# Ledger of designs, part 3: VHH binders against Hydroxymethylpyrimidine/phosphomethylpyrimidine kinase (thiD)

Target 1, 255 residues: Hydroxymethylpyrimidine/phosphomethylpyrimidine kinase (thiD), of Aquifex aeolicus (o67772)
Amino acid sequence: MIALSIAGFDNSGGAGTLADIRTFKHFGIYGVAVITALAVQNTQKVYEVFPIPPDVVKEELKAIFEDFPIKGVKIGMLANKEIAEVVYETLKSKKTNFIVLDPVFRSKSGRELLSEEGVEFLKSEFIKIVDLITPNVPEAEILCGEEIKSLEDVKNCAQKIYSLGAKSVLIKGGHLKGNYAIDILYDGKSFYEFKAPKIAGKTPRGTGCVYSSAILANYLRHKDLIKAIKTAKDFITEAIKNSKKLGKGYEIMDF

## First folded at step 1 (VHH)

Design c10 (framework vhh_5c3l_4)
Fold by ESMFold2-Fast, scan of step 1:
Formats: sequence, structure tokens, C-alpha cells
Structure c10 (fold): chain B 255 residues (1-255), chain A 122 residues (1-122)
Amino acid sequence: as target 1 above (255 residues)
Amino acid sequence: QVQLQESGGGLVQPGGSLRLSCAASGFTFSSYTMSWVRQAPGKGLEVVSDISGSGDYTTYADSVKGRFTISRDNAKNTLYLQMNSLKPEDTAVYYCARHYGETYWSGSLDYRGPGTQVTVSS
């Protein structure tokens, strides 16, 4: 089975296509990549992002889809509207793929990883081909246009994002309950909670990339979204616990 | 149990300075990455700066880099944001925020304070 990562290239290996492919491999899935941008990045921050020309991204997509039977696609950083449009047009014609979108809008240091025009395009068009979107709380607020302060706000936001066209919505860290941080899934009918214990002292880079890629890999293996999320949540929790301080900044997940 | 309370906001002239504080309680403060985030009316949150639990690692949004400094006093359970060379576009409600669990994964924030208004005159 073959899965495609459409994401930025993180030269440190903590996030982006390298992390996605490592995650696919961990679950027995061969990963191929389409690189959207080169990120000059280390454990401390993203210093610079160099978008790949849209025509080159289009050729990467053409080369992969002409040669490989792609069963699933994980999308991360798209950088700008032009790249998002190229990816959208290609994937729209491949309706049978299971598409997970991790909506990477900004680094945690505030660097723009998708232009404002790109965000607007994502909300109005791109989201309509997405089977699962996995925003964190700040990303969810951008998508639904509402502030999130409560579990009710999370649920309302998830329903609004669903109404934009995503087939399911997983808001990460949308609720805190005792010693657990809880992810909330809305599938258009019901809400589901996925909990993980808090892990002291570690803030590794690339957890969103690894989590969304693990969900895709396990969905392709079992065709059960709830089981895929539970398996991925257990995996990412362990990966965070085993993360290592290999540089001067945040920990790296080495799995 | 978890409480975050910001202070130090107000009206300031362009080029002026403000120092924001956030008093934290109800959790092991030193174990969490903390952020300052801001929000203009009708907009989502923008992460301005974050700081690791130890205080050894900090990041800044490009829009504030070189002007703002984040710091923490773990003995006092207090987070700070020193804001220099303020611009009209820095006008926003500023929130103290705690990262998801005790690790920053996927950029998620699990608690925010009520916010403090910063207004920079035109």
C-alpha cells in the first residue's frame, strides 16, 4: 500500500515530508512525497520558507500519480494559494483517495506557512475534497471564524467547519478534563472524544504531522476512522514520551 | 483549577512600551510551554511568542521579532511580555495561554486567560 505526503521539506527531519514518510513506514505503508516548500528549520524555529514553484509542484504530482497507485493522501504545509490550487485540481480528479488535511497555517513562533489568500481558498474550495481535517484550536478558530473557550464552542466550531465541506473534523486539544487533553471528532452526526494523558517537560516539533500521518496510515490498514484515531493517539503519545533533545530547542520524535 | 490572569494592558502611543504579566495557578507552571497570543476583533488567535517550561527556548512571530521579549519567573508562576516600539497594528486583546497538556503538540492551546486590551493610538 502506498500513501502520499504533500507537505513542506523540513531539513531537520522533525516535521514535513520526512516525518510523514517515517510515520507511514512505521505502520508498514510505503510513503512517497510531493514537496511544496523548503523550510529552513531546526529544533528552535522556522527561519525561512522557500515555496516550490507551482509548475514544479504540478510536475511532482504528475510523476507520482502516473507511476504509483496512491491509496491515501496526507496534506500539510501548502505555502500559498497557487500551490494549493495545483494540489486541489489534481486531487479533485482523484475522488477515490482518502484525504487527510492538517491545516498548517502558522508555525508556533508565528511564521506564516500558508498565505491569507491560500487560507481563503482552502476554506472556500479545497476543504470540499477533504475526508478528515485535523486543526488545532487556533487553526479551528481561523476556519470557523469564532473564538473557542469551552467544549460547546469546540462542538459549534467543528459543525461549522463540517458545513464548509470536510467529511469529518478532528479538533486537537479542544477540551481539557483532569489530567487529560481531549481531541474532539465530528463526523456530521456524532461527537467522539479521544483522550491522552499530559506528558510533562516535552514539546517536540512535528506532532501534528506525525499524528495526521499516523491516522491516515491506520485508516488505510483498517478502514475504521475511530480505530485509526485511537491507534494514532496511542502512537503519538508514546512518540512524545520517547522524544529526545538532539538540538538546542524542542525535542525531536525519533521512531 | 487552572487559572490564568493577565494584567498590564492599556492605551499607549506609537513607539511606546508596555509590560504584560500573567499570573498562573492550579498546575505545575514550570512543566508547561506558555504563549502570548493576540486577537483582533472578529479574527482568530495569532501566536505572538512562546517560551519553554525551563525558559531556555523562546520563539517570536516575525511581526514582533526584535521588539517583544517573552520571559517567565517559575518561582512566582508568572509569565511576562515586554513590548517595545509599539505600532498601531499591535492593537489587540492579548491572552496568556497554556499549551496542550504539558507538551506543545499540533500548536494546540488548552487554557487561556480572560485577556488584557492593548490599544496603540493611531
Scores: ipSAE 0.000, ipTM 0.185, lowest interface PAE 13.1, mean pLDDT 83

Design c11 (framework vhh_5c3l_4)
Fold by ESMFold2-Fast, scan of step 1:
Parts: sequence; structure tokens; C-alpha cells
Structure c11 (fold): chain B 255 residues (1-255), chain A 120 residues (1-120)
Amino acid sequence: as target 1 above (255 residues)
Amino acid sequence: QVQLQESGGGLVQPGGSLRLSCAASGFTFSHYAMSWVRQAPGKGLEVVSDISSSGGRTTYADSVKGRFTISRDNAKNTLYLQMNSLKPEDTAVYYCAKSGYTDYIWEDYRGPGTQVTVSS
């Protein structure tokens, strides 16, 4: 089985296409990549983001789709509107089994990873081809246009994001209760909770990349979204606990 | 408990200077990269500057490059932003930020902010 990562290239391997491919491989899926930007970074921070020219991204997509029977696509950093448009035009014309969008707007260090125009394009057009969108709370607030202060706000926000066109919405860390962080899924009909204990002392990079890629990989294996999310949440929780300080900054999930 | 507290904001004329400080507590400051981010009225958050954990690497937004200088004192758990040649468009609330993992564990840490107003 073959899955495609459309994301930035993190030269340190903690996030982006390298993390996505490593995650696919962990679950027995061969991963291929389309690189949208080079992120000059190490374990401490993102220093520069060099977007790939949109025409080159289009040629990367063409090369992969002409050669491989892609079963699912995970989308991460798109960098700008022009790249997002190229990815959108390609994917809406191709048959894929499942599209997961991790709406990467900012890095851990606060660096812009998708332009304002790109965010608006994503909300108005791109989201309509997405099977699962996996925003964290700040990303969800940007998508739904409302502040999240309670579990009810999370649910309302998820419904609004769904109304923009996503087939299902998973808001990560949408509720904190005692020692648990709770992810909330809305599938257009019902809400589901996925909880894990809060992990103290570690803040690894690439958690969104790894989690969304693990969901895609397990959806392709199980063909059951709820089971895929449960499996992915258990996996990412363990990966965070076992993350290692391989450089001078944030931990890396080496699995 | 992670706590970030900014100070040093105020009203200044165009071409003037201000120095912002951020006192950090509740985490091992020397182990984390830090940022200054700002939000002008009616606009989104903009990252103006980043600094590595050791202070050896810094970056700046194009809008402030050459005018602002970020620095840190790890012994005092303090982050600084020296702002020179201030322009009206620099008017914003400035936040000291420690970016954390925000997916499972809610760790987007920012201070309450300090207002900078550049007006004649």
C-alpha cells in the first residue's frame, strides 16, 4: 500500500515529509512525498522557509500520480496560496481513498508556515476535498472564526469547520480535564472523544505531522476512522513519552 | 506553572526607541527557543523575532530587520527586545512567547502582552 505526503521538508527529520514517511513505514505502508517547501531548521527552531515554485510542486505531483497507485494522501505545510492552489487542482481531479489535512499554519516557535491568503483559500476552497481535517485549538479558532474557551465551544467550532466542507473534523487537545488531554471528532452526525494522559517534561516537534500520518496509515489498514484514530492516539502518546533529545532543542520522536 | 511577564511598553514618537523585557518562570528557560510576537489592532499575530536557547542564532521578520534586536540572559531567565527607529506601523501589543507542543498538550505559552504605541 502506498500513501503520499504533501508537506514541507524539515531537514532535521522531526516534522514534515521525513516524519510522515517514517510514520507510514512504521505501520507497513510505503510512503512517497511531494515537497512544498524547504524548512531550514534544527531541533531548536525554524530559521527560514523556502517555498518550492508552484510549477515544480505540480511536476512533483504529476511524477508521483503517473507512477504510483496512491491509496491515501496526508497534507501538511503548504507555505502559500499558489502552492495550495496547485495541490487542490491536482487532488480534486484524482481518485484517492482518503485525504487527511493537517492545517499547519504556524511552527512551534511561531513562524508563519502558511500565508494569510493561503489560509483563506484553504477555508473557502481546499477544505471541500478533505476527508479529515486535524486542527489543534488555535488552528480550529482560525478556521471557525471563534474563540474556544469550553468543550461546548469546541463542539460548535467543529460543526462550523464541517460546514465549510470537511467530511470530518478532529480538534486536537480541544478539552483539558484533570490530567487528560482530549481530542474531539465530529463526523457530521456524532461527537467522539479520544483521551490520553498529559505528558510532562517533553515538547517534541512534529506531533501534528506524526499523528495525522498515523491516522491515515491506520485508516488505510482498518478502513474504520474511529479505530484508526484510537490506534494513532495510543501510538503518538507513546512516541511523545519516548521522544529523545537528539539535539540541543526540542525532543524528536524516533520510532 | 509556566509564567511569562512582559514589561517596557509605552507611548513613543516615530524614530524613537523602546526596550521590552520578559521575565520567565516555571520552566528551564535556557533549554527553549523564545520569540517575540505582536498583534496590531484588527490584525493577526506576527512573529517579529526568534532566538535560540543559547542565544547564538537569531531571526527577524523583514518588517523589523535592522531595527530590532532580540537577546536573552539565561542566568536571569529574561528575554529582551531592543526596538530602534520605531514606526507607526510597529504599534501593537507585544507578547513574549514560548512555543510548545499544542496538539495533545496545550502549551502555547504567551505572556499577557505589553502595549507599544508609536504616535506623534
Scores: ipSAE 0.000, ipTM 0.141, lowest interface PAE 12.8, mean pLDDT 84

Design f01 (framework vhh_8fcz_2)
Fold by ESMFold2-Fast, scan of step 1:
Structure f01 (fold): chain B 255 residues (1-255), chain A 119 residues (1-119)
Amino acid sequence: as target 1 above (255 residues)
Amino acid sequence: QVQLVESGGGLVQPGGSLRLSCAASGFTFSSYAMNWVRQPPGKGLEWVSGISGSGGSTTYADSVEGRFTIIRDNDKKMVYLQMTSLKTEDTAVYYCAKDRYSYGSLDYEGQGTQVTVSS
C-alpha cells in the first residue's frame, strides 16, 4: 500500500515529510511526498521557512495522483492559505480511504508555520474533508476557541472541533496536569482514552508527525481506528524512550 | 507569556558544587515537565536533565548521572539543578526549558546562566 505525506521538508529529518515516510516504512507502507515548504532547521531550532509556490505544490500533487494508487493521506505543515487551498481542491476531487490532519500551526520556538488566514481556511473549509484531526492542547484551543484546563474541557473542545466537520478528533492531552499523557478520541458518538506515562527529560522533535503518520499507516493496515491509535501510541512512546542525541540539540527518534 | 529566568552560575574549581535556579512564569507550572539544557563553548545544545510536572520522575544524561540532581518546587514555581563533582567538561551556558508537549518536546529556553569549571 501507498500513503502520501503532504508536509514541510525538515532537512534534519526529525519532523515533516522525512519523518512521515520513515514512519510509513516502519509499518510496511510505501510513502510518497508532496513538499509544501522547506524548513531550514537542525536539532537546535528552525531558522527559516520557505513556502513552495502553490502552482508547484499543485504539480507535485498531480504527478503523484496520476501515477500512484494513494490509499491514505497525512497532512502536516501547509504554510499558508494558498497552499492549503490547492491541497484542499485536489483532495476533495480524489478518492482516498483516509485523511489525517496534524494541524501544525507553530514551531516549538514560536515560529509561525501556518498563516492566520490559513488557520481560518482550515477551520471553515479544509476540516470538512478530514477523517481524523490530531491537535495538541494549544492547537485544540485555537480550533475550538476555548481554554483547556481539564479533561472535561478536552472533551468539550473535541465535540466543538467535531462540529466544524472532522469525522473524528484526537486531542493529545500531554499539556494537562498529571503523570500520564492522556489522549482523547471523539468519534461523534463516544470518547476513548489512550494513556501513557509522561516522558520527562527527552525532547525529540517531530513527535506529532510520527504519531499521526503511525495512526494512518496502522489504519490502512487494519481498518480499525481504535486499534490504529493504540498501536501508534505504544510505538511513539517507545520511539521517544529510545530517541538519540544525533546532533547538538534535541533528541531524534531513529526507528 | 512564558518566561524562564536562570541564575546561580559562576566560576568553580574541578570537584566543586553549584546550584542553578530557574524561576518560571506565564503557564501552569505543575502541568509541564521541566528540563536543564547546556551549551558548551564551541558546541551545540546538550540535554542534561528532566523532571516531571509532579516531581515524581527524573531523568539524566549519562554524562551527569550520579553527579547532578534536578528538583522542583511547584509552590514557588522554581526548578533547580544541584551540581556536584564538577568537571571542566561541564563548562557551559545552562538553560532552563519547558516541555511543549507530554511527548518530551521542548518549548522555551531562558537567557541562560554561565557555569565555568577551571583551576
Scores: ipSAE 0.000, ipTM 0.125, lowest interface PAE 18.1, mean pLDDT 84

Design f02 (framework vhh_8fcz_2)
Fold by ESMFold2-Fast, scan of step 1:
Structure f02 (fold): chain B 255 residues (1-255), chain A 120 residues (1-120)
Amino acid sequence: as target 1 above (255 residues)
Amino acid sequence: QVQLVESGGGLVQPGGSLRLSCAASGFTFSDYYMNWVRQPPGKGLEWVSGISSSGSTITYADSVEGRFTIIRDNDKKMVYLQMTSLKTEDTAVYYCARGYEWSSGYFDYEGQGTQVTVSS
């Protein structure tokens, strides 16, 4: 089985398409890539982002889709509206089993990873082809247009994001209750909770990338979204615990 | 380089109040969920409260809800824990803990802690 990562290239390997491909491989899925931008970064921060020209991204997509039977797509950093449009146009016509969108708006260090126009396009059009969108709380607030202060707010926000066109919505860290953080999934009918461990001990780069890619890989294997998320949550928990300080900044997940 | 420095602990009588402070440096504070965790004498770590990077999501352990308030100031790179109606069971070393931006239940860095003792 073959999955496609459409994401930025993190030259340090902690996030982006390199992390996505490693995650697919870990679960026995062959990964191919379409690169949307080159991020000049190390473990400390993102210094510069060079978007790939949209016509080149279009040619990358054509080359992959004409040659490989792509069963699933994980979308990360899109950089700008022009690239998002090219990706959207290509995926609208393709028969894939599952599309996961990790709505990467900003890096850990605060660098913009999707332009304002790109965010607007994502909310109004792109989201309509998405099977699962995996925003964190700040990203969910941008998508639904409301502040999240309670579990009820998380559930309301998830329903609003669903109404924008996503077939399911997983808000990461959407509720902190008792001694853990909870990821909340809304599938259009029911809410599901996925609990985070109390203590991880490290803050590696690319946790969103790895988590969403692990969900896709396990969904393609099992065809069960709940099982896929549980498996991915267990995996990311272990990957975080085993992350290594290979440079001077954030840890890198080496799996 | 990453530093979390807690202060504000001390001895207080039951029913009293304390405000704990945590000064953060060496990272982009506004990108991270922040947490307070505590370790009572002879027991393991217990999560107390968490606050999202924007401050929009705030939660508390059931044992402290309604009595404690977590606040953050991203400009000053500070997180606070306002503690009221303190009980002897609140006696613990309190740690400021940096969580994941995607999951506040994960703590990747803890400060040295500040001792809170509730007794007469």
Scores: ipSAE 0.000, ipTM 0.187, lowest interface PAE 12.2, mean pLDDT 83

Design f03 (framework vhh_8fcz_2)
Fold by ESMFold2-Fast, scan of step 1:
Structure f03 (fold): chain B 255 residues (1-255), chain A 119 residues (1-119)
Amino acid sequence: as target 1 above (255 residues)
Amino acid sequence: QVQLVESGGGLVQPGGSLRLSCAASGFTFSSYWMNWVRQPPGKGLEWVSGISSGGSYTTYADSVEGRFTIIRDNDKKMVYLQMTSLKTEDTAVYYCATGRYESTYLDYEGQGTQVTVSS
């Protein structure tokens, strides 16, 4: 099985296409990549983001889809509206089995990773082709337009995001207060809860990238979204626990 | 190198208004989300408001929704917090920051700007 990562290139390997492909490989999936931007990044911060010209992103997509039978796509950093439009136009014309969107709007330090026009395009159009969107709490707040302080707020927000067009919504609750990171899935009918203890003292780079890629890989293996999320949640919890300080800043998940 | 300098605090009566300012330098300001956080006396940091890199998206804590407005001016490298209908519970040292939930590697003055709401 072959999965596609459409994401930025993090030259440190903690996030983006390198992390996505490493995650796919861990679960026995061959990963291919379409790079949307070069993020000049180390373990401490993102210094610069150089978007790939949209026409080049289009050629990357064409090269991959002409050669490989892609069964699933994980989408991360899109950088701007023009790249998001190219990705959207390509994917809506393809027979892709499952699309996971990790809506990467900003870095941990606040650096913009998707332009405001890109966020608007994502909310109004792009979301309609998405099988699973995996926002964290700050991203969910932007998507649904409300602050999230409680589990009830998470559920309300998930329903609002679903109404924008995603076929399922997984809000990652790690930013909420408490000893557990509680992720809530809404599939348009029911809510499902995925709970894991927070790992004190470790905040590695790329947790969203690795988690969404692990969900895709396990969904392709089992065709069961609940099982895929549970497996991915267990995996990411251990990956965070075993993350290592390989540079001067945030830990890296080297699995 | 990187600096965030808050100003505009002071003593104000309940129901009053105040505008806080944050001057940024030493980084590409227009590429960062900006936040206001506050620390009430004897308590931990509380997030107040956030604004996207270009100013199109804003978000607010429930406690300040409808009363505070966050604005930015990228040309001047400034973030503002317009506060209205101030309550005694708003008494705190206010800081601007690039992150909300995580530690950042960008330094700030650490002094913040003191807002005291009392009669």
Scores: ipSAE 0.046, ipTM 0.523, lowest interface PAE 6.7, mean pLDDT 87

Design f04 (framework vhh_8fcz_2)
Fold by ESMFold2-Fast, scan of step 1:
Structure f04 (fold): chain B 255 residues (1-255), chain A 121 residues (1-121)
Amino acid sequence: as target 1 above (255 residues)
Amino acid sequence: QVQLVESGGGLVQPGGSLRLSCAASGFTFSNYAMNWVRQPPGKGLEWVSGISYSGGSTTYADSVEGRFTIIRDNDKKMVYLQMTSLKTEDTAVYYCAKDYSGLYRTYFDYEGQGTQVTVSS
């Protein structure tokens, strides 16, 4: 099986397409990539982000879809509305089995990773072709337009995001009090909780990328979303625990 | 240019309290989650606590849960860490870090000198 990563290129390998492909390969899925932007970064910080021209992104998409039978797509950083539109138009017209959107809006360095126009396009159009969206709490607040202060707020926000058109919504870290990181899934009918111990002393890059890619890979293998999320949650928890200081800054998940 | 200025550290006895402050400038403060990260002597960076851009959600490392409280004031562009029941293991340089991406997308900008907290008898 073959899965596609549509994301930025992190030249350090901690996040983006390199992390996505490594995750796919770990689960026995061959990964191919469409690069949306070059992120100049190392283990310490993101220095600069260079979006790929939309026409080039379109040619990357054409090259992949003409040659490979893509079964699933993981989408990360889209950079701007023009790239998001190109990706949307391509995916809407192609046969794919499952689309996971990891809504990368901003970096910790304060850099815009998706323009305001791109965010609005995502909320109004792009989200309608998404099988699973995996926002963290700040991203979920942007998507639903409401502040999250409690588990009830997480559930209400998930329902609102679902109403925008996603077939399922996984809010990461929706209840992070005490000793556990808790993720909440809403599938249009029921809520599911996925919990794992917090890993103290480790803050590796690319955890969202790896988690969403692991969910896609396991969904393609088993066709069971609950099992895929549970397997991916266990995997990411172990990957964080075993992450290594390969540079001077944050850990890298080397699996 | 992002600027984060930490203050409030010092020498305290075990069981004591300190309030750390971070003054932010150079970015739209209310659009970003904020974190406290520390570096104990001879060890790597350890994430301590995070607060969402609205202040509605807070998270803590297991080692500090129930002892530390993170709060923000968006009008003043400040984030605080209220530390109680301090232990010798809390000895570290504490950095304020801008992080919109949140827990599962954690990146930090900690460009300041930090503020030294020493817990000793």
Scores: ipSAE 0.000, ipTM 0.167, lowest interface PAE 15.2, mean pLDDT 83

Design f05 (framework vhh_8fcz_2)
Fold by ESMFold2-Fast, scan of step 1:
Structure f05 (fold): chain B 255 residues (1-255), chain A 122 residues (1-122)
Amino acid sequence: as target 1 above (255 residues)
Amino acid sequence: QVQLVESGGGLVQPGGSLRLSCAASGFTFSTYSMNWVRQPPGKGLEWVSGITSSGGSTTYADSVEGRFTIIRDNDKKMVYLQMTSLKTEDTAVYYCARELTYYSGSYPFDYEGQGTQVTVSS
């Protein structure tokens, strides 16, 4: 099976297309990539983002879809509206089994990773082709337009995001309880909770990339979203525990 | 019980300096990365600065880089934000936040304090 990562290129390999492809390979899926931006980054922060010209992104997409039977797509950083439009137009016309969107809006260091126009395009159009969207709490607040302070707020926000067009919504860390973080999935009918322990002493980069890519890989293998999320969650928990300080800043997941 | 208590805010003139302090209790401080976030009037939360658990690496939002310095003292369970060359747009409630060690790349902060008000005005 072949899965496609549409994301930025992280020099350090901790996030973006390199992390996505490594994650796919870990689960026996061959990964191909379409690079949307060059992110000048390391273990400390994202310094600069250089978007790839939209016409070049379009040619990357054309080259991949012409040659490979793509079964699933994981989407990360889109950088701007123009790139998001090109990706949207291509995916809307293609036959794939599953599209996962990790809505990367800002880096932890505060760098903008998707323009304001891009965010609005994502909310109004792009989300309609998405099978699973995996926002964290701040990203979910941007998508639903409401502050999240309680579990009820998480559930209401998930329903609002669903109403924008996503077929399922997984809000990461939507509920924090003791030494556990709980992800909340809404599939249009029911809510599901996935808990995992918080791991003290390590704060690796790219966990969102790895988690969403692991979900896609396991969904393609088993065709069961609940099992895919559980498997991905166990995997990311172990990857964080085994992360290494390879540079001067935060840990890198080396798997 | 996890507690984060901010202090050091106040009224300051443009170009002035302030040092914010955050006292942590109820958890093993030395194993968590710590952050400062702020909320300007009528706006959402903005991340300002972060420091790793050991203090070996610091990061800053573009808007404050070169003007603010984050420091921690693990023995005293304190994190500080030294602010210089303050601008009117730095006016906000400043919160100390513990960084969640991720299992999914989820929400970066799991506890924040009550905040301390910084007003930059003439």
Scores: ipSAE 0.013, ipTM 0.398, lowest interface PAE 7.5, mean pLDDT 85

Design f06 (framework vhh_8fcz_2)
Fold by ESMFold2-Fast, scan of step 1:
Structure f06 (fold): chain B 255 residues (1-255), chain A 119 residues (1-119)
Amino acid sequence: as target 1 above (255 residues)
Amino acid sequence: QVQLVESGGGLVQPGGSLRLSCAASGFTFDDYAMNWVRQPPGKGLEWVSGISWSGGSTTYADSVEGRFTIIRDNDKKMVYLQMTSLKTEDTAVYYCAKGSEYDTYFDYEGQGTQVTVSS
C-alpha cells in the first residue's frame, strides 16, 4: 500500500514530508512525497522558507499519480493559495481511499504558513474533498469562526466545520480542564473522545504531521477510523515522551 | 495567529535574580502546556522548564531545579520564569514555547530575551 505526503520539506526530518514518510514506514506503508515548500532548518532554527512554484508542484503531483496507485493522501503545509489550488484540482480528479488534511496555518512564532487567501480557499472549496480534517483548537476557531471556551464549544465548532464539507472532524490538543490532552472526533453522527496525558517539558517539531500521518496509515490498514485514531493517539503520545535530543536544539521524535 | 513575546532579561551578577515574562496570544492558552528553553552562546537549545495547562504540574531540567520556578496566570495569558541564585552558566537567550503535542511548527517560538550573568 502506498500513501502520499503533500507537505513542506523540513531538512532536519522533525516535521514535514520526511516525518510523514517515516511515520508511514513505521506502520508498513510505502510513502511518496510532493514538496510544497523547502524549509532550510536544523533542530535549532528555521533559516529560510521557499514555496515551490505552483507549476512545479503540479508536475510533482502528475509524476506521482501517473506511476503509483495512491491509496491515501496526507496534506500538511500548503504555503499559499496558488499551491492549494493546484493540489485541490489534482486530488478532486483522482481516486484515493482517504484524504487527511492537517490545516497548518501558522508557526508558534506567528509566521504565516498558509496565506489568508489560502485559508479562505481551504474553507470554501478544499475542505469539500477532505475525509478527515485534524485542526488544533486555534485552527478550529479560524475554520468555524467561533471562540472555543468549553467542551460544548468544541462540539459546536466540530459540527460547523463538518457543515463546510469535511466528512469527519478531529479537533486535537485538549480543551477541558485537567492533565489530559483530549481530542474530539465528529463523524456527522456521533462524537468520540480520545485522551492521553499532557506532556510538559518537550517541544518536538512535527507532532501534528506524525499524528495525522499515523491516522492515515492505520486507516489504510484497518478501514476503521476510530481504531486508527486510538492507535495513532497511543503512538504519538509515546513518540513525544520518547523524543530525543539528536541535535543541539529541539527534540526529534525518533521512532 | 500564535504569538509569544518574551521579556524581563538583562544583566545580573552571580547569585542574583530575574523574572522572565511571556505574553501569549492567538490561541486558547488554558489548553496548552508551556515551556521555557534557552540557547547559551555558541551552544544548542536546552529545555529549562515546563508547566501543565492548569499550572498543577511543573518540571525542571536538573541544572535549574531548586533555583528556577515556572508559573502561569491563565487569566492574563502569561507564563513566568522566576530565576534565583543565577550562575554564569545560565547566560543564554531564553524562549517561551507552546507545548501542544499535536501542533506542527517550522520556526522559533518567539523573539527571546537575553539573560547575561556576569560580574
Scores: ipSAE 0.000, ipTM 0.194, lowest interface PAE 12.8, mean pLDDT 83

Design f07 (framework vhh_8fcz_2)
Fold by ESMFold2-Fast, scan of step 1:
Structure f07 (fold): chain B 255 residues (1-255), chain A 120 residues (1-120)
Amino acid sequence: as target 1 above (255 residues)
Amino acid sequence: QVQLVESGGGLVQPGGSLRLSCAASGFTFSSYGMNWVRQPPGKGLEWVSGISGSGGRTTYADSVEGRFTIIRDNDKKMVYLQMTSLKTEDTAVYYCARSYKGWYSEFDYEGQGTQVTVSS
């Protein structure tokens, strides 16, 4: 089984295509990649983002899809509207089993990772081909247009994001106060809660990338979204717990 | 009509402090995130800081984190930027900007600005 990561290249390996591919491999899935941007970064911050020309991204996609039977796609950083359009047109025309979108808008250090026009394109068009979107609370607020202060607000926001066209919505609750990180899934009918203890003293970068990629890998293995999310939640909790301070900034998840 | 009026700028020595103010009118203030954005001489606009509508969340650019604090008073319809340990690189015109979530790219209005000059 083969899964595709469409994301930026994090030269430090904590996020992006390198983290996605390691996650797929951990679960026995062969990963291939389409690089959308080069991110110059280390454990402390993202210094620069160099988008790959859209025509080159298109050629990367063509090379992969003409050679491999892609069963699942994980989408991360798209950088700009032009790249998002190329990815959208390709995926709309191809048969894949499951598309997970991790809506990477900003880095932890505040660097913009998707342009304003790209965000609007994502909300209006791209989201319609997505099987699961996995925003954190700030990303969910951008998507639904409302401030989130409580778990009830999370549920209301998830319903609004669902109405934009995603087949399911998983809002990650790590930004909310408390001893547990509570993630809420809305599938158009029901809400599901996924709870894990917060790991004190560790805030590794790339947790969104690893979590969404683990969900995709486990969904492809077992065809059960609830089980896939629970397995991925357990995995990411352990990965955070075992993360190491290899540089001067945020911890790295090495698995 | 939406109005944002900045004040509090001035000349200060390196290592000094200033407090900028922004008075808002013409909209439901507590429903919008507020931001500070600056333009140094001869450079483009730089996002500095953002605060959510409720004041429950704040964000800062790497260059100012630990030195600047953004605060809001929803009853007075005011947003403030408390600046400490000022550097010559902080010299800029500072603008108050409205957004839904403190998100940089979602600015739908900016005021006229207030000049901050840091020099010895």
Scores: ipSAE 0.000, ipTM 0.273, lowest interface PAE 12.0, mean pLDDT 86

Design f08 (framework vhh_8fcz_2)
Fold by ESMFold2-Fast, scan of step 1:
Structure f08 (fold): chain B 255 residues (1-255), chain A 122 residues (1-122)
Amino acid sequence: as target 1 above (255 residues)
Amino acid sequence: QVQLVESGGGLVQPGGSLRLSCAASGFTFSEYAMNWVRQPPGKGLEWVSGIDTSGGSTTYADSVEGRFTIIRDNDKKMVYLQMTSLKTEDTAVYYCARDYLSGYYTEAFDIEGQGTQVTVSS
């Protein structure tokens, strides 16, 4: 099976297409990539983001889809509205693919990774082709336009994001209970909880990218979203726990 | 409205000590892991230390391990960084930052304040 990563290129390998491809490979899925931007970064910060010209992104998409039978697509950093539009136009015609969107808006160091116009396009149009969107709490707040202070707020926000057009919504870290962090899934009908022990002080880069890619890979294997999320959550928890300080900044998940 | 206010920085000689404070408001402080991050002059943000929601687990960057101690007081909504054996390389603006509800799935720290300047100079 073959999955596609549409994301930025993190030259340090902690996030973006390189992390997505390693994640696919870990689960026995062959990964191909469409690069949306070059991120000049290391373990300490994102220094510069160089968006790929939209016409070149379109050529990358055409080359991949003409040659490979793609079964699933994971989308990360889109950089700007023009690139998001090109990706959207290509994917809205590919109805047989399972599409996971990790709404990457900002880096850990605060760098903008999707323009304001791009965020608005994502909320109004792009979200309508998405099978699973995996926001963390701040990203969910941007998407639903409301502050999250409680589990009830998480559930209300998930329903609001669903109403924008996503077929399912997974809010990462939506609730804390005892020594567990809980992710909340809403599928338009029911809520589901996925728990993992809290790992204090571990700040590896690319956790959202790896988690979303692991969900896609396991969905392609199992054809069961609940099972895919459970498998991916176990995987990412272990990957975070075993992350290594290979540079001077944030840990890297080396799996 | 989330607010984080750092204080306690200043000018200190190499080998000296400082205690930084961070006052939090606008969110349920006890539900978030907290971090200290710093930005040296002309460089990017660097993670320094982390503490879990209860204060029972702490972690440190290799460069500060054994010299810095992070603690929190959930009743007062405060996080502290006790710095000892300061080096010129520790010169930076220091920010406290919350991890979001579960922390480790986020790609960004929530840095709300202006930070507090630490200058280590002979």
Scores: ipSAE 0.011, ipTM 0.281, lowest interface PAE 8.7, mean pLDDT 84

